# VH-VL binders against Cytochrome c-type protein SHP (shp), part 19

Target 1, 112 residues: Cytochrome c-type protein SHP (shp), of Cereibacter sphaeroides (p81238)
Amino acid sequence: GDTSPAQLIAGYEAAAGAPADAERGRALFLSTQTGGKPDTPSCTTCHGADVTRAGQTRTGKEIAPLAPSATPDRFTDSARVEKWLGRNCNSVIGRDCTPGEKADLLAWLAAQ
Key: E = the ipSAE of ESMFold2; O = the ipSAE of OpenDDE; V2 = 0.75 times the mean of E and O plus 0.25 times the DockQ between their complexes.

## First folded at step 6 (VH-VL; framework fv_rolinsatamab)

Design f65
Fold by ESMFold2-Fast, scan of step 6:
Structure f65 (fold): chain C 112 residues (1-112), chain A 123 residues (1-123), chain B 107 residues (1-107)
Amino acid sequence: as target 1 above (112 residues)
Amino acid sequence: EVQLVQSGAEVKKPGSSVKVSCKASGYTFTSYYMHWVRQAPGQGLEWIGEINPKSGRTYYNQKFKDRATLTVDKSTSTAYMELSSLRSEDTAVYYCARAPKYYYDSSWYFDYWGQGTLVTVSS
Amino acid sequence: DIQMTQSPSSVSASVGDRVTITCKASQGISSYVAWYQQKPGKSPKLLIYAASTLQSGVPSRFSDSGSGTDFTLTISSLQPEDFATYFCQQYYRYPLTFGGGTKVEIK
């Protein structure tokens, strides 16, 4: 696509003013939130805790693994990543993610 | 009950270093970030940096990056801030402060603070 | 760096008064602002974070409003224990920055 995981992470790091922290990204991805939609309290609700395996939507449609090791073209389309982060942050957390949160999430996911 | 207990007041000469400790209790030490913030007499709060106790990863305010060193000892649940090349302008109360990771929001606000350590730099 | 400007720097008030403190960010920070109370000789205490979420154990007379660049801390009915200095803090972008503080003192 038009970008790479490293380029996306670097862009979000620049916007955040700090380097990404993959441990924070892992913690956010696995966390249970109450500020968003009740039926999506965590990123793991659809993707599972093991991101190298397929997930599923609330209606049962299969979602390809998030891990680049299992889906090599993950995070190579900047518009798709922005749409994914926008939808998931608002659904799970109830607000837009900060640039730092985006950097952290992608740093952890890209290493899987 | 969450508690952050800091080491006692220090008087240092210009050019020396100071190391302040912050002992955490009442929670899982590696599940929260630890930050350091200072307050000069009669002045506002100034952020020094953060450390992730689980990974040891640090990030510093640019003003302090070449003089401040943040570390942790997981076995004793203690965080440390060392500040080198002290100047009279470094006279301040230094605080450790805990930040939650992602319990209902971002981890960059401070829910519990240590009591503060006064560091006086004078000749 | 994001500058946080507080006004007023001090306010004299009586018990029962409504007190309003303003905080302005030099750029948009969405809702990523926290408010702290500091009593003389004591550490800051978290009052409010993100959007208007009240920290557990903080009285409901404290509230926050605003988004983007302009934020307001309101104490609806000032109590004797509320005489203190109040600070805002942005956590949208590093480095984390604080306002200059507002001292609420007895009239």
Scores: ipSAE 0.071, ipTM 0.754, lowest interface PAE 6.3, mean pLDDT 86

Design f66
Fold by ESMFold2-Fast, scan of step 6:
Structure f66 (fold): chain C 112 residues (1-112), chain A 121 residues (1-121), chain B 107 residues (1-107)
Amino acid sequence: as target 1 above (112 residues)
Amino acid sequence: EVQLVQSGAEVKKPGSSVKVSCKASGYTFTSYYMHWVRQAPGQGLEWIGEINPKSGRTYYNQKFKDRATLTVDKSTSTAYMELSSLRSEDTAVYYCARAPKYYDSSWFDYWGQGTLVTVSS
Amino acid sequence: DIQMTQSPSSVSASVGDRVTITCKASQGISSYVAWYQQKPGKSPKLLIYAASTLQSGVPSRFSDSGSGTDFTLTISSLQPEDFATYFCQQYYRYPLTFGGGTKVEIK
């Protein structure tokens, strides 16, 4: 689409004032949070721990894999990425992710 | 128990370099970030930089990027900070400090005891 | 860079007093603030992170309030071991920055 994973990561890095860390992104994605909705304590609740596999919503609707190796056009539409981060950060963490958290999450996911 | 043990005090001449060590124990060294922070006598805290011990990735405060070098030795669980082209205003206590790998941002749950570096002569 | 301004620079207090220390960020940092205690000749010790989460082992008399730009550390009933310098730190944006410190000294 209108962007690339590298371009999105670079934008968030500029906003954060720091380079992305994929390991930090992995840790955040796998973490259990208590500040958000009780039904979604982790990004893995819907997406699973193995992001190369399909996930599902709480109502059973299938979610395509997050890994670009399984879904090649992932993170190529800036509006879709902003919507995804906004919805999931608020549901799981209970607040918007910081620019640095966005950079970290995308750095790990884009490498999958 | 988590411990960060730093090397001893040093007196250095202007223009020289200093290398401070920080030996970690009581946890998995590569599971946490290591940061370096300094404090001039009677002054506040100033952040120098961050290293990821697993990857070796570093990020520096722009004020120090041309003079500071952060490294690690994973086999000995030791972090190092080297500061070159020393000036009198670099006289400070230098701390290593541990940060969790949860978020982009960092708070320091354990600190080394500090190493006083005096630049004079 | 985000500037962290602490006030007061020092405060004289007695055991049993309530002590409040303020910290103001030059821009919104949400809840990305931590507080440290430093005793003379010692390293800083983490008290609070994420603006409200008390570090394990830290007494409940320490609390934080605030969000956005204005933050307050409160010691509800000062104990002899609490005479120290206190620092706030933002970790919303790099470079990481600290407040100038507030010395809590015996009256």
Scores: ipSAE 0.005, ipTM 0.602, lowest interface PAE 12.2, mean pLDDT 85

Design f87 (from b3 with light chain A50D T53S Q55E)
Fold by ESMFold2-Fast, scan of step 6:
Structure f87 (fold): chain C 112 residues (1-112), chain A 122 residues (1-122), chain B 107 residues (1-107)
Amino acid sequence: as target 1 above (112 residues)
Amino acid sequence: EVQLVQSGAEVKKPGSSVKVSCKASGYTFTSYYMHWVRQAPGQGLEWIGEINPKSGRTYYNQKFKDRATLTVDKSTSTAYMELSSLRSEDTAVYYCARAPKYYDSSWYFDYWGQGTLVTVSS
Amino acid sequence: DIQMTQSPSSVSASVGDRVTITCKASQGISSYVAWYQQKPGKSPKLLIYDASSLESGVPSRFSDSGSGTDFTLTISSLQPEDFATYFCQQYYRYPLTFGGGTKVEIK
């Protein structure tokens, strides 16, 4: 990988103008949204509420756990993280995440 | 019914500090961020900072970072803003304001306290 | 800091008029803007968030349009209770910043 969770979080914090809030990241991840696609109202729709366990795509394919404790190479590829955030933010929320949201989400997920 | 009830008006001398309270009711106190915003007479709104009542985490506008202290008392559902080293230009109405915990709403304010006038005079 | 510039600073209008207030951000903020109404001697009240979402209980005569840097609050048919100052606010980036306010005075 070309980056680390700490580097990604620091970059998003700089763009947001504030330190990440992992509690807010957890709240966003678990939230039910109405602005995005009806079939994906939450990040938990595919990843589950327990991010140490495997998730499942809408087509039935397994998704490796999001938690670095279960998937050690998580958040070490900047292009992959940007694609993941772009797809999931637009699918679940209906818009691009702000830098603050990205920082918050990664701060919570990286600590799992 | 959501209510944020603030302490009464204060007159302070330059160089002193003031501590304003904001008592929340009608919702789960730890589920919503609390922010503080001030408004000088006849002027616009200026953001001071935020606090997460569940964790106690604070973040401040750099302009106020060295003088403002935000705290909460979870047992009484009360938020506090203390502003030290008061100057005449700190004369303003100070508001507490609730932001939803979930990000899509966390940085705007759906309910406001009635405001506390702080007058700084010699 | 993101600067929010409102115009006009004040407007006088008659009951039934369409009133428009503009808000320009110094950089792109997507749709992360909220609008507040403040009546004399009272605290601000949320009208609109996410540039287009009307807060529950707010009359449908209030609407917003825009994204990126340019936002417009519209009151389609001004009522006597709409005498107030209106503020925009961005929440894309810290510190949170407000526009300077637009005072709507009924003629």
Scores: ipSAE 0.014, ipTM 0.699, lowest interface PAE 8.3, mean pLDDT 86

Design f92 (from b3 with light chain L96Y)
Fold by ESMFold2-Fast, scan of step 6:
Structure f92 (fold): chain C 112 residues (1-112), chain A 122 residues (1-122), chain B 107 residues (1-107)
Amino acid sequence: as target 1 above (112 residues)
Amino acid sequence: EVQLVQSGAEVKKPGSSVKVSCKASGYTFTSYYMHWVRQAPGQGLEWIGEINPKSGRTYYNQKFKDRATLTVDKSTSTAYMELSSLRSEDTAVYYCARAPKYYDSSWYFDYWGQGTLVTVSS
Amino acid sequence: DIQMTQSPSSVSASVGDRVTITCKASQGISSYVAWYQQKPGKSPKLLIYAASTLQSGVPSRFSDSGSGTDFTLTISSLQPEDFATYFCQQYYRYPYTFGGGTKVEIK
């Protein structure tokens, strides 16, 4: 890939103006949101609460685990990460994630 | 209901330190961030920093990073702000304020303490 | 740091007037703006967040508009209890920053 989890996190931290908070990222990932699509109220709707396990799309297709411990090449393609964050933040939250939210989410996920 | 109750007014000499407390009640203390904001007499609001009570993670406005220390005592649901090396310019009302953790219903500073006046004079 | 510039710094108004306060961010902050009301000797009170969501219990005469860099708080028909200082705040980027405040005074 063209990047690493650490490089992506550092970039989002620079844009946010603060170091990531992995616990805040965990809280966001597990949270139930009402501003997005009713069919996807949480990041866990597709990925599950245990990110070391495979998830499913709404149409039943398997999603590889988000945890790098289970999927070692996770978060190593910057375009793919931006596409994933753009799509999921808008579906779950109903808006683009802030740079701080992106940093927090990746800081928690990269440590799994 | 939700309350943030701060410690009483302080008069301090230049060069000393002050520690202000903020006792929270009416909600789960670790589910919300706690922020500190000050206001010099007749002036605007200035953000000092934030703390995540669950993890203890802090982040500070660079203006205060070398002098401010934010802590919490989870057993008493109390947040603290300590400011060292006090100057006359630090005379202000200091507020604690609650904020949610990046939720759909994000209310930045939805509840505030009553404020603590810190006067720095010789 | 993102600078939040409020105008006017003060406005003299009568009960029933429409009052408009503007807030300009030095860079794009999308809709991540909150508005606060502060009465003398009291802590600030949250009025509006995310540049359109009215805090529970806040009267409907308070409204806001704007996105990106230019934001406006409007009080459609000023009441006696509305004489106060109003502040905008961005929470898009750290450090969080406030406007200089607008004092709404009795004419």
Scores: ipSAE 0.507, ipTM 0.840, lowest interface PAE 2.0, mean pLDDT 87

## First folded at step 7 (VH-VL; framework fv_rolinsatamab)

Design g1 (from f60 with light chain L96Y; at its last look DockQ between E and O 0.07; V2 from the best seeds 0.00; counts 0 for: pae E 13.6 > 2, off the site)
Fold by OpenDDE, look of step 7:
Structure g1 (fold): chain C 112 residues (1-112), chain A 121 residues (1-121), chain B 107 residues (1-107)
Amino acid sequence: as target 1 above (112 residues)
Amino acid sequence: EVQLVQSGAEVKKPGSSVKVSCKASGYTFTSYYMHWVRQAPGQGLEWIGEINPKSGRTYYNQKFKDRATLTVDKSTSTAYMELSSLRSEDTAVYYCARAKYYDSSWYFDYWGQGTLVTVSS
Amino acid sequence: DIQMTQSPSSVSASVGDRVTITCKASQGISSYVAWYQQKPGKSPKLLIYAASTLQSGVPSRFSDSGSGTDFTLTISSLQPEDFATYFCQQYYRYPYTFGGGTKVEIK
């Protein structure tokens, strides 16, 4: 890949103007949202609460674990990360994630 | 009914410190961030900082990070803002404002009534 | 820091008028703008957030639009209780910043 979790987080922190907060990232990941698609009320809907385990899409397609500890190449492709954050934030939250939200999410996920 | 009730007006000398309180009620205190915003007379709004009442984590506007201290007392659902080394430019109405973690974490749906802090020699 | 340049600083209008207030961000902030109403001696009141979401209890005559750097608050038909000062706020990045305010006063 063209990047690393640390580099991505640093970039998002710079854009956000604040350090990432993994605890807040965890809260967002596990939260139930009402602003997105009805069938995706949470990040956990597809990825599960344990991100070291495989998840699945609403259509039943398996998703590799989000945790870098379980999927080493996670968060190593900047374009790919932006793509799925764009898609998933809109599906779950109903809007794009702010740089701060991206930093928080990645900080928590990278620590798993 | 959500309410944020702040402490009364303060008159301070330059160089002193002020501590404003904000008592929350009508909601789960630890489920929302508490922010502080000030407004100088006839001026706009200026963000001071935020605190997560649950974890105690704070983040400050760089302008205030060396002088402002945000704290909470979960047992009384009260947030505090202390500003030290006061100067005349700190004269303003200080507001506490609620923001939910994500539903409204970035904007403020309920505000305290404000506390006027006057700094003069 | 992101500067929010609000215009006009004041506007004189009559009941029933359409009022438009603009806020320009110094950089792209997507749609992360909130609008507040403030009356003299009172605290700000949230009007709109999260891409045209009206805060509970806010009349439908209030609306917003815009993305990127240019944002607009519109009052379709000004009512007597709408005479106040309005502020925009960006929440794209820290520190959160506000516009300078627009005072809507009676003509």
Scores: ipSAE 0.597, ipTM 0.880, lowest interface PAE 0.8, mean pLDDT 94
Fold by ESMFold2, look of step 7:
Structure g1 (fold): chain C 112 residues (1-112), chain A 121 residues (1-121), chain B 107 residues (1-107)
Amino acid sequence: as target 1 above (112 residues)
Amino acid sequence: EVQLVQSGAEVKKPGSSVKVSCKASGYTFTSYYMHWVRQAPGQGLEWIGEINPKSGRTYYNQKFKDRATLTVDKSTSTAYMELSSLRSEDTAVYYCARAKYYDSSWYFDYWGQGTLVTVSS
Amino acid sequence: DIQMTQSPSSVSASVGDRVTITCKASQGISSYVAWYQQKPGKSPKLLIYAASTLQSGVPSRFSDSGSGTDFTLTISSLQPEDFATYFCQQYYRYPYTFGGGTKVEIK
């Protein structure tokens, strides 16, 4: 839609005041957290560790792969990206992600 | 009792193609991904690709993307793997394997008995 | 692709021995590893997934450990039915890859 992965990353970098680090984003995505809901200890709970593969909701329904290589329209709709970040950060970590965390996550995911 | 029953051994000439079937029973066919893995004689295992039997969506190991085609027939609960432009290096036992995604993990909990494909002049 | 390096390639052991098999990933894969047993002429059988969950019907003498890049499968007291080839598999990212196998043989 209204944006591109590069434009989104640049916006989050500007808000953070620092360039993104894709490896920090990967580490955060794969991490196990204790601050969120007990049934979502990691982003990988629903999305899997391999973001080129389909994920699954808690009720077993398929989620399209996060990787743009598998789902080309990923990260082209700024409202959808903010919704995904809000849901996942709050469910997994128990808070909103910082702009730096958002930049890092997107930098890693968009390269997949 | 989950069963994956594969078609019989094949002997093929170089340059031809082979289509291996895998008939599933004992579970809801469309609820589990089907994967294909091969094992050359005396060697390890190599992942070929996967198919979502509900939607028909496929993803392949890039090594095989130009030659492998995975399909399903939901009415017979059967998965198929076709490999074209066969070479002697494709001589292997080909397995179908069922995967469960449920816990953010992929692992192959049931395997077919294997189908030997021999490619020789 | 993530390379899985498995060692040893073979081991000769007696009933009752403790056997340890290792897999090393070429990059970090968290705990996304599964272990399989394959007997001659048979298809692989899932033993362990998610770095410690035993598949239904697998005896408790099988265990694993590790995270990151280094993983081990342990058979605490080898039984006659355990003589087989064992494989690790990473499912961290595509394409999924397997270790080269470890053949556990009778002395």
Scores: ipSAE 0.000, ipTM 0.579, lowest interface PAE 13.6, mean pLDDT 86
ESMFold2 (binder alone), look of step 7: mean pLDDT 89; pTM 0.914

Design g2 (from f60 with heavy chain A99G; at its last look DockQ between E and O 0.77; V2 from the best seeds 0.00; counts 0 for: pae E 3.5 > 2)
Fold by ESMFold2, look of step 7:
Structure g2 (fold): chain C 112 residues (1-112), chain A 121 residues (1-121), chain B 107 residues (1-107)
Amino acid sequence: as target 1 above (112 residues)
Amino acid sequence: EVQLVQSGAEVKKPGSSVKVSCKASGYTFTSYYMHWVRQAPGQGLEWIGEINPKSGRTYYNQKFKDRATLTVDKSTSTAYMELSSLRSEDTAVYYCARGKYYDSSWYFDYWGQGTLVTVSS
Amino acid sequence: DIQMTQSPSSVSASVGDRVTITCKASQGISSYVAWYQQKPGKSPKLLIYAASTLQSGVPSRFSDSGSGTDFTLTISSLQPEDFATYFCQQYYRYPLTFGGGTKVEIK
């Protein structure tokens, strides 16, 4: 790990130009989107609505819980976080997330 | 169905304050950000700030941070923008505008009709 | 702050013409641009948002393109109801900022 959740959130807040809103991040994570791939209408498609529980890929492989309370090393590797954000934002929404969306998502997830 | 109805035009003297209201109907008020944007005569649009009506959290364009105050009254589904220490360059039409999605709240699908605020001696 | 430079400031066109309006951002903003139409005395109306998505009720003759710093709104065949002022808006970062507008007028 090259970073911490707090450092990542602060970096995305600086890029966004404003503090995160974790409630907005929760709403984004739970939302159903139409702009991405049909097989992934929501982040919850693979991760579930309860981020303290294991998720599952579209092929059935297990994904460790996103919540740091269940997987303490979450959000400590900046390259891995960017990969997760890139993959999930593009698959679910059909575009990269804005810096503000990234800040919001991490602010919510890191508190789980 | 979704409507944002703003208070009427105002004429103000320099140094005074103005408070513009925006009454929302046709949707769940606390499920969408409210933004305020102004347009000086013959000019473009300028973002003033936003408020999360669920929590009351605000964020302002730094240009207005010391003079603008955004509030909401959840019981009446009404947003307010107050601008203090008015000067002639504050003459503009002021709009409330709803962020289209709570989760991506930065583009505006419904706008109030606008409130002309004229600041002159 | 991210400056959005919109051009031209105005264009005179005839019904049926193809009209192109450009916005240039002062830094890279990926694809985070929205477009609005405003008629005199009226509020702005959202046309296009999020990855070239047309707002409900907006005719398919409206489209946009671009990424990074350069963005274009195109009206493929201008109609009488399209004479208005058009604005771009970036939502990459705060503060949210708009282009200066392009007035599309009857030739």
Scores: ipSAE 0.392, ipTM 0.839, lowest interface PAE 3.5, mean pLDDT 91
Fold by OpenDDE, look of step 7:
Structure g2 (fold): chain C 112 residues (1-112), chain A 121 residues (1-121), chain B 107 residues (1-107)
Amino acid sequence: as target 1 above (112 residues)
Amino acid sequence: EVQLVQSGAEVKKPGSSVKVSCKASGYTFTSYYMHWVRQAPGQGLEWIGEINPKSGRTYYNQKFKDRATLTVDKSTSTAYMELSSLRSEDTAVYYCARGKYYDSSWYFDYWGQGTLVTVSS
Amino acid sequence: DIQMTQSPSSVSASVGDRVTITCKASQGISSYVAWYQQKPGKSPKLLIYAASTLQSGVPSRFSDSGSGTDFTLTISSLQPEDFATYFCQQYYRYPLTFGGGTKVEIK
């Protein structure tokens, strides 16, 4: 990959103008949202609450664990990370995530 | 109902410190960030900083990071904002304001009634 | 810091009028803008957030629009209780910043 979790987080923090808060990231990840697609009310809908375990898409396709501890190459491709954050934030929240939200999410996920 | 009740008006001398309190009720105190915003007479709003009541994490506007201190007392669901080395320009109404951990953590759905802090010789 | 330039600083209007308030961000901030209403001697009150979401209890005559750098708050038909000062706020990045305010006065 072209990057690392730490580098991505640092970039998002710079864009956000503040340090990431992993706890806020956790809260967002585990939250139930009403602004996105009806069939994806939470990040946990597909990834589960335990991100060290495999998830599953709404169509039944398995998703590798989000936690770098379980999937070492997670968050090592900048373009890929931006792509799925764009997709998933819109699906779950109904909008793009702010740089701060991206920083918070990755900070929590990288700590798992 | 959600309520944020702040301490009363303060009159301070330049160089002194002030500590404003904000007691929260009607919701789980540790589930929302607490922000502080001030408004000088006839002026706009200025963000001071935030605190996560659960973890104690704080982040400040660079303008205030050397003089402002945000704290909380979970046992009483009370947030505090202390501002030191007061100067006349610090004369303003100080507000505590609630923000959620996610989404609404960046904007403020409930506000305290405000605390006027007057700094004069 | 992101500056939010709000205009006009004041506007005189009558009941029933359409009122438009604008905020211009110093850089692109997508749609991360909130709007507040403040009456004299009172705290700001949240009106709109998160892409045209009305805060609970806020009348439908309030709406917002815009993305990137230009944002607008509209009161479709001004009511007596709407005379107040309005503020925009960006929450795209820290530090959080507000517009200078627009006072809606009785004509």
Scores: ipSAE 0.550, ipTM 0.874, lowest interface PAE 0.9, mean pLDDT 94
ESMFold2 (binder alone), look of step 7: mean pLDDT 91; pTM 0.941

